# Miniprotein binders against q9h3h3: the designs that were tried, part 176

Target 1, 235 residues: q9h3h3
Amino acid sequence: EDGFTAEHLAAEAMAADMDPWLVFDARTTPATELDAWLAKYPPSQVTRYGDPGSPNSEPVGWIAVYGQGYSPNSGDVQGLQAAWEALQTSGRPITPGTLRQLAITHHVLSGKWLMHLAPGFKLDHAWAGIARAVVEGQLQVAKVSPRAKEGGRQVICVYTDDFTDRLGVLEADSAIRAAGIKCLLTYKPDVYTYLGIYRANRWHLCPTLYESRFQLGGSARGSRVLDRANNVELT
Short names: E, the ipSAE of ESMFold2; O, the ipSAE of OpenDDE; V2, 0.75 times the mean of E and O plus 0.25 times the DockQ between their complexes.

## First folded at step 11 (miniprotein)

Design UE53
Fold by ESMFold2-Fast, scan of step 11:
Structure UE53 (fold): chain B 235 residues (1-235), chain A 85 residues (1-85)
Amino acid sequence: as target 1 above (235 residues)
Amino acid sequence: DREELIRRFEELVREAEELLRRAEEALKRGDLETAEELIREALWKLIQAAFIAEELGDPELLRRVEELVRRAERLYYEVYRLKRE
């Protein structure tokens, strides 16, 4: 419940972003090489700081797969941050709507579905399914954290290019479910990350926009998606 | 013991502040690689400081760490933006 763990996670994530990544880039690598790459670098065995017993001898920040059609666009993050500072000094109420407006104005639109899994076969299997969906074109890009020294849960992030495109966010959820994923998923726009807004923040903003739960024999998509901010079911 | 933890916390925070100051100077010079390395080192020290603050159970020490982590994040994303141009 405390913000300190969120701060630890943010610091760890930034350090990981700066360390080398293991990347399968489908834009330049044939899809036929994916299975061998997945076998060489299962996320449950790739260690954060490297060691002789793991697939990596050097630190690895993230393990990522880029789709053939993937074209990254972070938008105007500097303009977003400047506008955020101006908003804070303006005295205007800070709400999800005003943050959404800033994100749209500065084209900081990407977001991600998050899933947290313990190291082991289920994590490796889930990652393999996601990676194949990316290489086959059902998803655009994804990454997974390496194993921490203490073996805490690892995170798989599946990105979409526009968090305001509800249909696109839901299509990504469907593709994740079609890949065999059954765990809880939460969706977070990257604008919250760039502004340093975590779960416990002074503005009481919820950085999680959507929540997806797998359901047996339910919707045709295999999941129920909730709009967390408005408490409205979308599926 | 508690006094030793407080001394270690203050040392880590001081080191992190100096690293972030040097990172800002590197950014002003356009030395993105040095800025990135300095930010990474600062973050490692802040992670350690956060664990000590949690062990001490002092919310004010935690808030100090959180502020520096947010400063490091802002610098990191400025580096990220500049590297993509």
Scores: ipSAE 0.013, ipTM 0.468, lowest interface PAE 7.1, mean pLDDT 83

Design UE54
Fold by ESMFold2-Fast, scan of step 11:
Structure UE54 (fold): chain B 235 residues (1-235), chain A 85 residues (1-85)
Amino acid sequence: as target 1 above (235 residues)
Amino acid sequence: DREELIRRFEELVREAEELLRRAEEALKRGDLETAQELIREALWKLIQAAFIAQELGDPELLRRVEELVRRAERLYEEVYRLKRE
């Protein structure tokens, strides 16, 4: 998390998106094949650029699992970007509400729960649980980064269709917790990613809408969810 | 069926222990690729054992998995370190 500019983060993300993905696609592959696929491609050992002894000899940008009902819809990203430039020129206030409006207008609604884990068993176990939940229909789609050559944490992204649908976002959190995940989760709409808005930005926007913290006992969902935008606990 | 899950757990743990023993032998003879493959296989068996321990809700079974995981991860990082040089 330290030392990288927004430009560097955007460049690395673009490179990963352009390189080949390892995909388990439940729309075309029987669920019975998932365990063998997970055994073959543990994310802690799949290397970003390939390596003798790793599961891959060629570069891998992302490792992903698509659910049976997964239907990709990134919306009108070009229209969103054009509207963003116009907004900056217009003098209108740039607020979370204004970006929400742009996202809705251009149907750029997807978002994701993020978890960052060190390479190792806990990452692989978390990913296996998430992948099973996707194939079984409790989650729609997920991906995990491969192991970088310089080391550092890897990220699991669990997507929802519509960041404005609070119930759907909370249901995804519940499914993640049911899969045995206990680490901190943060939820980010993809609109912020497409516009290059990260934690430190000149508009002082917080791209994180929700935080989820695991809580033992007493919680109806197994976690405490905070609405970061309104500073309200949804639990 | 709790008895069947416990039996499967014990089998996975036993297999993981044997794979890690073989991985240590491969490391001693400098066979890094074989060691890495054996560790990968052991870790997958431990992931399966962890899911069973989670389903049974037994913290002692999870503790046993965690001990073997720590051993496997130490071996893997040693292999990774040696391969980078």
Scores: ipSAE 0.237, ipTM 0.709, lowest interface PAE 4.9, mean pLDDT 87

Design UE55 (at its last look DockQ between E and O 0.84; V2 from the best seeds 0.00; counts 0 for: pae E 3.1 > 1.5)
Fold by OpenDDE base, look of step 12:
Formats: sequence, structure tokens, C-alpha cells
Structure UE55 (fold): chain B 235 residues (1-235), chain A 85 residues (1-85)
Amino acid sequence: as target 1 above (235 residues)
Amino acid sequence: DREELIRRFEELVREAEELLRRAEEALKRGDLETAEELIREALWKLIQAAFIAEELGDPELLRRVEELVRRAERLYEEVWRLKRE
């Protein structure tokens, strides 16, 4: 992915964030209503722009589920961006450690496990498992992208509060695997998104901190987690 | 109880098969909206059946679900094709 493609994808993601979301909020809605909501809004059928015959008539940016313990906290994103611009102007070396320190200083600590799936049953089944895990309190919050016109892959994002908390990141992987998810997972901090750090960036920073691969008959976690920065297996 | 899960699975599969049959009949009539709704309902039954099959650890039950899912997906592709025409 070249810089232009990364910028384009970022702009599309930002536009999606600004459109209405379909949300199941477990804090205000009984868990018993989840199945009916999932049946009404299967991600493979919800369309980005509200196409005729879709479950949604209006544009939808994301479909999301909020757990009982969910508390939105984005930190000081504006301060983070200003500090990042100043750092670029200074000509100082930029490292993964630099970004971690910026994130901590500005309290921009959220991150997400990502999975990409083709539209269809496998996506809807995966989403149903994740949504249940969120409502049951095993995960805090998750979202899935709606179906695009071109029928491209949809993404499920499962959030953690702190990308620097390795244990919390690993616990979320375990919960995702317990929900029956067997595909490749990649973990990305939100700070990288806010700073426009994508694949093939000029600083050669890898936006993926962790990679999880499903393992048959292995450890109690059912996955192997790789620290991409250090090239070390954590499990 | 394992026997209860198996009974629930068989009920869900039966319901899904009937919904897919009705969807095929709706398609033959040109009622694309009814067909789409029936396919969506069938797929939801099949998602529930898949969870039961996974809980039971029975690969034959999973295979049966996958077969019905492929049927549902083909019907859905036909609905989408006809809606674009």
C-alpha cells in the first residue's frame, strides 16, 4: 500500500466515523434483545450507503456493540497531533518508542484487534460471536464495517483500553478465540491511525504491534501471538 | 444437555430448510423482497445451528450447516443479480 492508498483509506474511515452508527448498547438494552438485533442487522447485509432492500435505508458508518463496562475515552488527540507535528519539524529520530511515549503522555492508549472477512455467513457468524462476547462482558466494545458496493472485505475491530497493557491485549485475543474466531488477527494502536502512520510510511514504522494465528490442539488460548516489534512469540 | 442441543439443532435446520424453500418459491414469483427476507431469516437460523454444532464438536453437523449456507448464499446472489437488472 502506497502513501496515497493509505491516505485514501484513512479518509474513507474518517468519513465512516462521521456517518450514523447502528449500535447495540448493553448498558441500556437488555442482553435478551441481542439476538433480534443481530438478526435485523447482519453486517453482510447492512450497506454503507443504504442501498434499496438493505436493512438500513440511510448511510451507516459502522455497526457496533458496547459492553456494560464500556466508557469512551479518546484522550488528548489534538495535543497528540500537535506534539507529532512539532516532532516532525524538529528532525529528531522517530521510533516506535517515540510513538509509545507520545501516546502515554496524551492518554491516547486505545488499540484494536482487526480481522478481515469476505461478506457472507462467515462474517455474520464471526460478528454474532464477538457481539455476544461483548454483551457477556468478555470484551468491552467491538465494531464491524458495513458492506461496500464493490463487495470488498469487511473488517471487525475489537478494542482494548490500553495497547501498552500486554496482558489486556492477550486476554482480548483469548476472548476472540473463545468466540470461535479462527482467522488471522492483527493488533493496531489507535495512535498510529490518528497520526496517519500506515503501511509503507516514511519512518518505516510498523503499525501492527501484534499478530495472532489460530493453533489447533495447542495452548489453552488456541492461538500464537507474535510481537512484531521484537519478533518474539508471547504465547 | 447434549440431547437437547441436538434437538434444537435439528429444529433450526428444519426451519432454515423450509425458509429457503419458501425463498425459492418467492424468487420464481419475482417477489425479490420476500425472498431476501426469507433468506436472511434462514441464515440467522443457520448461525444459531452453527454455534450448537461447534459446541457439540460434531463435524457432520457443521457440514450440514455449511451445505445449507451455500444454498442460501446462492439464492442471495440471485436476488442481488435480479435487483440490479
Scores: ipSAE 0.308, ipTM 0.740, lowest interface PAE 1.1, mean pLDDT 88
Fold by ESMFold2, look of step 12:
Structure UE55 (fold): chain B 235 residues (1-235), chain A 85 residues (1-85)
Amino acid sequence: as target 1 above (235 residues)
Amino acid sequence: DREELIRRFEELVREAEELLRRAEEALKRGDLETAEELIREALWKLIQAAFIAEELGDPELLRRVEELVRRAERLYEEVWRLKRE
């Protein structure tokens, strides 16, 4: 069961979207209730289909935290998908530039930092730190996958509202690092997710726009962020 | 203040250690379900202790948490091994 890539996890994420989610919504729930919720639903123990002995008795697609200021706007996803179909039949080249333009034209600008962790304390600790950062207003919204039937790595997604806003993407990276997270982060614009484009796609597109590596040293950020499209360091 | 955070850290660690000792006792008598629950509760206490250690900026406190996490994880693996056989 070869499936530990970001693309495999993204495909599983789409399949999970239709099942119930476990949500802490800071817009309607006091921040003082966060710790109890985190204790009840650690992502390493919440199971995808409600296994015996898990905290959930029903299927769970995602575990999510919404920040107080989060106002979702997915943009014109249907128009994006229709334009994508038309582009594929048009004979025009399919490049990262054409995907970027489609996203801009249809206002599908959100994206996410991704981290992949095995079930256990490290995952649960990372999620708790991210969830606190969201409730405290340093991040907008995050979600984490539940434990798979067979085990394997789980994913935390930390969303930003505009992948073309490099400063905003870098600010989210900084907030993630401030929560104590030191693993590799990769950034994927949602346009790739909505179009079902993964790493081994027939157009040879790279869905990862940025990589962030934790760097020890005197840097105020503590990260080294690479623009994968241009192979250029942003930090 | 700093003294209050240290006191809370020590209480969380003490509570986690007691939960782990009770988990070991439950494991010895074959009560695997109780052992699992106690380990889960201990790990949550250790997550809270880790946040306090980070706030204090004290790597030695974080190392103490990590040692207990390793103990908890080994106990959890033993519970699962016994459930399979």
Scores: ipSAE 0.357, ipTM 0.760, lowest interface PAE 3.1, mean pLDDT 86
Fold by ESMFold2-Fast, scan of step 11:
Structure UE55 (fold): chain B 235 residues (1-235), chain A 85 residues (1-85)
Amino acid sequence: as target 1 above (235 residues)
Amino acid sequence: DREELIRRFEELVREAEELLRRAEEALKRGDLETAEELIREALWKLIQAAFIAEELGDPELLRRVEELVRRAERLYEEVWRLKRE
């Protein structure tokens, strides 16, 4: 056991979101500047709280790339949280379908493909590929966590606008694979993050909707995507 | 433009190898900040070389990148360790 609590994890996530971000914003920055920015800020060397000699001397919560067409829409998170409290106190069953309806009702539709990698070259290479895909318009937005002092894996998050749009989710997976990514990917809707649906949650829900595994060998290379909520294969 | 890509790959690998040699020297002097900066430059050269090797579909070129990556990562972990002593 590592001794972490839900309280600790929530506070850490909140702090990361509130601390400064290192952002390459393709809406205002020429694409030709991306390589220099990637060279300056490799995720394996950007430290969470700053370090002499690292790329940052001050805390960094996230390293992000915004695509030229990126337009954030978080929906009605306040209404979502209120409806969630009401649902829990009602005693009604809490299922993936119930959460999906809450998300649709309050327009909290964004979601993300997640990949967890150890600090090092494979992480930096994966991030560079993802960042190029975002700036080239094949993906909308992505972020990666900085390196923690105590070690542990880092996470790359690749966002889509609407987790209920299966084609959009699958197109993002294809773009990630086209960028050379071969590791396991899992897809999590932001509604699950806002409501605290993690591994070992109280409601025994699977914390991710989709899983993508790289399909090795032959000209049919790509990915095998499973809809974990409905237990059906999409590809 | 296969010949052009091979030329660029060889340049990147040569530059990375020289940067790692200088990083080792900086580390021996106890200049951890310079070592870290040189390793960062070398790793970016290697990322670019990896993209070229992947585009060319050449396992031997990718193996050469992986060899230098292992060297760079060993140096970085040593810098990481010394900074936390």
Scores: ipSAE 0.709, ipTM 0.914, lowest interface PAE 1.4, mean pLDDT 88
ESMFold2 (binder alone), look of step 12: mean pLDDT 88; pTM 0.870

Design UE56 (at its last look DockQ between E and O 0.73; V2 from the best seeds 0.00; counts 0 for: pae E 2.5 > 1.5)
Fold by ESMFold2-Fast, scan of step 11:
Structure UE56 (fold): chain B 235 residues (1-235), chain A 85 residues (1-85)
Amino acid sequence: as target 1 above (235 residues)
Amino acid sequence: DREELIRRFEELVREAEELLRRAEEALKRGDLKTAEELIREALWKLIQAAFIAEELGDPELLRRVQELVRRAERLYEEVYRLKRE
């Protein structure tokens, strides 16, 4: 069932990426139009496959906001996948270090802070805060999943351009906290997503590199960040 | 500045309450599309009100927003239920 779950998650992620996206692109759209766009497309009401009377009647894979300075670079994903298959066949150990090396070699460096929230006001409020931070230039890009037909949590993804740049990852965490977000955050490099590293993977790898918990009462950044791979507190 | 934020907060809450009243009337008429649209507008007013309450650091204003949010969410749940049955 572990293999089935990972394959199912990978298939769902690919389908979402291929379906249409609802995008607010600050590179081409004035920031003054953001509020109207957020009002029109609350993620708790945008359905994955469309629903009569909802904001969408057709499928939506993701709802996204691109910052004014956003410059996408996915790297060599095709080369990464070919090298991954060769690595699995080679008998060489598969470790966080090996995956990091593979990502660097193929320039697949982006990563994301993830937050999972139930459909409702709290999700829509969190998304509005994140979207404003992106348009204001405090974050680079973010997306949120639409409401699934089966129910369950929705995910907000806040991207950074280089998961090996620890300071950049921590700066994004600070900006998320400054936007009013108090829930648990986990950080996942996109290389793990492309290679299908999810919970209960066959290599027993932790699927996230960092964890951020809201800290009340002293931290300037409002959070405690743990390096999951090295079991070291960073804040 | 603070007084202007409080005034804007009160306007947003009043507008949200009026939108929810109209949504309830639309629902009673069986106009699910209008009800859903009015609830969506009300919830956006409440998100804006929540940002102001947070900026002011006032838990009482936030609690008032949360009360209207619960009302809006119950109304949305009813609309959603009727649409699917």
Scores: ipSAE 0.718, ipTM 0.911, lowest interface PAE 1.2, mean pLDDT 88
Fold by ESMFold2, look of step 12:
Structure UE56 (fold): chain B 235 residues (1-235), chain A 85 residues (1-85)
Amino acid sequence: as target 1 above (235 residues)
Amino acid sequence: DREELIRRFEELVREAEELLRRAEEALKRGDLKTAEELIREALWKLIQAAFIAEELGDPELLRRVQELVRRAERLYEEVYRLKRE
């Protein structure tokens, strides 16, 4: 049988966004408390709905770490959404360039590196490395999904503030690799999420801008990064 | 400005509710394609409503969006179950 569509996963993610989050906020919490917090809330044991025996008794949508310099700014999302509606009725072609320009015009520039890992020690270890990188200032903000009842993979999201800043996106990739992560990473601008554009969309848009594959001794960054829109290697 | 945001929010929620009701009807008759399309349209309305509710800073508005998103999630799960049969 077919698996869940991207739209099914988007509904689940949106529901998670609106449930309570477990947050370590370096802006208000000393860095020396991070390791105890990580030990209390490993993502492979924190459950989406507060199962018996879990560290959490209530639903948790996401587990997140905010860096000391984290300053949330979604941009002009409502203006973006209105312009998107107008574009769809205008008859003009909808292309990756069109979406990029909308995102720039409305200052909706954030994006994220994504990695998918099965529950267990590898996930918890990867998350701990990312969380430390955030608290130490090498990354700005990250989140990880809790364990769902159905099992399967969980996701770590590592945010950057400007998907058009290729150097910044590549620096985040390097920081992720320095934390010891070797799995496939994909980079998705938030503009696609805010417009409800999923991978199997009617415009054939690809929400993944970049793909990062770990390579020992390949580049100074330790990864091979592909620009999916132009099929061009950046590293 | 806030009054316009509230009017837009209420319109989006009303539209999403209607789309979800129609999706439920499509599921009852086994029309999975129509149900999925209606749920997708509802989610688009709910994404917009969520950002308005966030700007207004009103927890009750966010809770109303959350209820409809959970309803959409349940409908997608039912579509998935029926596809497996």
Scores: ipSAE 0.469, ipTM 0.787, lowest interface PAE 2.5, mean pLDDT 88
Fold by OpenDDE base, look of step 12:
Structure UE56 (fold): chain B 235 residues (1-235), chain A 85 residues (1-85)
Amino acid sequence: as target 1 above (235 residues)
Amino acid sequence: DREELIRRFEELVREAEELLRRAEEALKRGDLKTAEELIREALWKLIQAAFIAEELGDPELLRRVQELVRRAERLYEEVYRLKRE
């Protein structure tokens, strides 16, 4: 994807973040209701704008599941943004290390594994597996994009609390693989999104830190995880 | 300070609207590169405005940001269409 496409997708995601969400909250809803909720709101049928005949009559930005241990903490995003503007005006070199330090300083540490799937049974099945893993406490929080009018790929996002915690990132990959997901996964810190840093940016920053590929018959984890910054396999 | 947040929000939104207007003008001239840069700058303002609106907990402010984001999306779609021709 070129930088332009990445920016367009980011705008779409931002618009979706501000629309109503369909949420299953395991903190307040019994786990026994999850199957009925998944059947009511399959992501391949939930439409972005509430199309006629869809399960939703109103616009839906995201379908989400919150685990028992989920606690939303975005950190000091406004402080991060101000510091980023100041850094750009300073003429100082900007590196991945600079962004990592900014993220740590402002406690903006969330990140997510991303998977892109075509609408249909495979997507709904993948989402059901992820949702169960969240409700069972193997994952903290996940969301999936609703179906667009053009029938493009939908994205599942599985969050971790700290993109600097390599073990936590790897544990989430393992849980996703255990849920039966075999597609390519990419891991992106939210800090890049909050700063408007997309692919092919002028600073040559790569917003993808990790890549996970499914592996047949190999490690107990069922995946190979690549550190994109260092070009090193972690698994 | 809530008043300062509101002031900053209104400033960001105004700047974003102006950038998007200029992007539309650039598109009319066939200057796709300038349009793309202006939309990018507008989105940066809108990202900041969104976080302020969330902090304020005001659904009307969020709606205003969303409308401008959707305008930016449409402009990107037009840029993309024109790049393919």
Scores: ipSAE 0.529, ipTM 0.806, lowest interface PAE 1.1, mean pLDDT 90
ESMFold2 (binder alone), look of step 12: mean pLDDT 88; pTM 0.870

Design UE57
Fold by ESMFold2-Fast, scan of step 11:
Structure UE57 (fold): chain B 235 residues (1-235), chain A 85 residues (1-85)
Amino acid sequence: as target 1 above (235 residues)
Amino acid sequence: DREELIRRFEELVREAEELLRRAEEALKRGDLETAEELIKEALWKLIQAAFIAEELGDPELLRRVEELVRRAERLYEEVYRLKRE
C-alpha cells in the first residue's frame, strides 16, 4: 500500500519535471518585467495539461522564478541512486543518518521549503510575494505547481542550496515570512525526492527535516521552527 | 511615505473597480475573451493592493481588497463556465 503511493507520487513528479516549464529568469530578464509575467501566468489558472479557458493550451509541469545569483548544482544524482540501490541490497540499516551521509558523499545537498495552498487568490498572492523575494535577491529560486484538478492543493517550493546548513535554511524561512507568508511550511532535502522517499515509506523515514509555523508577535522572525528529527524548537 | 502608500492603494482599488465594471459590460455583450483579460488585470491590481494593505497593517484595507477579490472570482468563474460550453 505504502509502496504503491510512493510509486504514484514519483511518477507524477517525473512527468512534471519532463513537461515544459514557464520560467522567469532574473539572470537574463529585467526585474521590471516580473509584474507583467506574474499577471500573465497566475498559478491558480495555469492548468497542468492545458484546458479551455486557461492561459496555456499545452502541458505545463512547473512555473518557476530564478534569482540573479542562481547557479544550479544537482550534485551526482546518478551516483546517489546507485549507492542507494547498493545500500538496500547490503542489509545495512537504512536511517536518516545513512541517507544524510549518501547525500554529502554525492553532493546532493539542495532542499526546499514547501507550502500547500488551494487554487485561488491566496495562492496567487503567496506566489507573487515569493517571486518578488527571489527577483529582489532575498531567496535563490522557487517554483509552483500548475492547477491539476478542482479542489486539489497546489505546492510552492522555495529552494536552498544546502540542507546541512541550518542557518541558511532558517534564513530562507525568515525571508518567506518577510514576504507575508503565514501558512505552515515544511522543509524537505532533495535527496529524499531523488530516491522516491515520501510520507508513509517502507523504511519509516520522515522526509521532513524542519517545520515552520507562523506566530503573531513574540518571535522576531515571525515563526516557530521545529527540528522534526530531534523534536527540538529552534526559534 | 505612509501617505504615498495610501494614495497608491486607493489608485489600485479604483483601477480594479473600473476594470471589473468593464469586465461586467464585456460579459453582458458575450465578449468572453475581453472579460477574462479585464478580470485578470483587476486581480493583479488587487494583489498589489493587498501587499500595500499588509505593509500598512490595516485590516480594513485588506477587507476592501477581499471584497473586490470575491467579486472578481465570481466573474471569472462565470467566464470559465461559459467558455467550456
Scores: ipSAE 0.208, ipTM 0.677, lowest interface PAE 5.4, mean pLDDT 86

Design UE58
Fold by ESMFold2-Fast, scan of step 11:
Structure UE58 (fold): chain B 235 residues (1-235), chain A 85 residues (1-85)
Amino acid sequence: as target 1 above (235 residues)
Amino acid sequence: DREELIRRFEELVREAEELLRRAEEALKRGDLETAEQLIRQALWKLIQAAFIAEELGDPELLRRVEELVRRAERLYEEVYRLKRE
């Protein structure tokens, strides 16, 4: 909403992915080390491009936690991009269903629940809860953006293996809520990210498939999940 | 049990308050690196206290954590202001 083009947003995302990541990898690191790691690298203080005054002097693209059972599978992103170019020149309609088929064909199935929070204690607290859930096995993998030089909201991404698997997407939402998270969540398939499709795009596609709002009521830790495309509540 | 959680909460808050007191002393001496480390430690204790307060569902305990978090954040902002001069 600051007037950046889709190309500029894609370039920034690519730079973050290529810059070094701070990773707690539960596949090779004991869970007992998590608390010290979280204390050392609070996302509200880790800076995107490094700062002598921050925990990092060098650029950091993402801060991530990998669960013990995490097995990365990005699919065939290059094949997906080639097929996308072919689709655009073919004259065939570009619809959510067409993108879903391209994603399935090229095994680019991952997606993520997103939460946007201002730098500060609430962000660090939310990230600590998510990181613990990942290390304890309730979630598979998550990452959080470092603090931008100009400030602004940071994002926590909680990944699922398959955006076409509604049950899996809803189970991740439940685990996020069980970790104490009460803010708005939105779910976006990675296929949209790889193709550079953001909220404002010329095809009028909605890259957000679901949103989750915390359900108020006593001791309830559930949420209401909305299918954005069909305007249908799933829970 | 509930009494164990309350005891742990009180210990974490007491530890956080002491760390913040030591951070203020370090800041007064111009020891910005030590102040930053102590503030970070205090904030981590407060995150742990927040989890317990949320589990207990006690708004007063959450309020106490939020008050100390605001103190820690003000100290951290001052440290970073001084480091960037």
Scores: ipSAE 0.021, ipTM 0.545, lowest interface PAE 9.1, mean pLDDT 85

Design UE6
Fold by ESMFold2-Fast, scan of step 11:
Structure UE6 (fold): chain B 235 residues (1-235), chain A 85 residues (1-85)
Amino acid sequence: as target 1 above (235 residues)
Amino acid sequence: DREELIRRFEELVREAEELLRRAEEALKRGDLETAEELIREALWKLIKAAFIAEELGDPELLRRVEELVRRAERLFEEVYRLKRE
C-alpha cells in the first residue's frame, strides 16, 4: 500500500499465491466442521511465515473458504499479459474501458470486494461472518491474508465471478452487509491485480472500480455503492 | 427463539470465562503454549457470543463480550511479552 512500488506489491502477491493455503472447502467438507476450523485458524494469529507458537509452523500464503458451488475460472491470464504489453507499446490511451475490454476478450472476469482490518478480534469476527456466509451459500469464495512479520492491516477478499455483472457485484455487497460487516469496502477486478494496477500507478487509474459504505436507515440494501470511475451512484 | 439465544449466549460467556481463568493459571505456571491455546479458544467462544448479541440487538450483551475480549487480549499481550524473553 502506502510507500510500496507496484513491483514490490506484485512480488508479495506472487509469493503468497505460491505458498501453501489453509482452505476450508465446502465442496468436500461438511458445514458442521466450519466452527472448529475457524477456531483453529483465526487470521489475526496465523503468521505469514510460520512460528511454532502460532497455529501454523509453516508459511501460509492465504486462509480461504470455498463455497459448495465454487468453480474457479481464471481465464486466459497469459493472453491477457501479452495483450497488455501490446497495448502499452501501441500508444493507445490506457483507461478503465480499455482494461475492461482486455479482461472480457481474455475471459479474466473475476473480481473481489476488499476490506482492510487491523489484526485482532474485529478481524477474526469479520472473517468468521464472511466464512459462514460462504459455507451457507450467500457468497461464493473468500480469503484472508495471514499476519505479516512487519505487522499492519490484513485484507479479506470476497470474490465474484464477473466484475462486469453489476447485479452480481451488488448482490455480494448485500451479502457482506447481511453478515454484519460495516467497514468500508472497495471492489477490484482481478485483471487490475494481474496487470499490477495499484495506488500510484503510472496511468493514474483508480485501483478499484466500486466503493461501498455502510448506511443505516433509509437504505434498502444497507449500503451506498459508488462507481468510482464513472462517478455514478448504484444504490 | 429468543430465550434459546439468551441461554446459548450465557453458556458461551461462562465457557469463555472458565477458559480465561485456566489460561491465567497456565500463565502463572509458565506454560505459555497452553495459555495461548486457552486464550484462543476463549476468543472463539466470544466471537460466537458477539454474533448472538448482535442478533438480539442488545448493547449490554455486546458490552459484556467486549469486556471479556479486553481481558483475553491483555493475557495475550502478557504471553507475547514472556515469549520475547
Scores: ipSAE 0.472, ipTM 0.827, lowest interface PAE 2.6, mean pLDDT 87

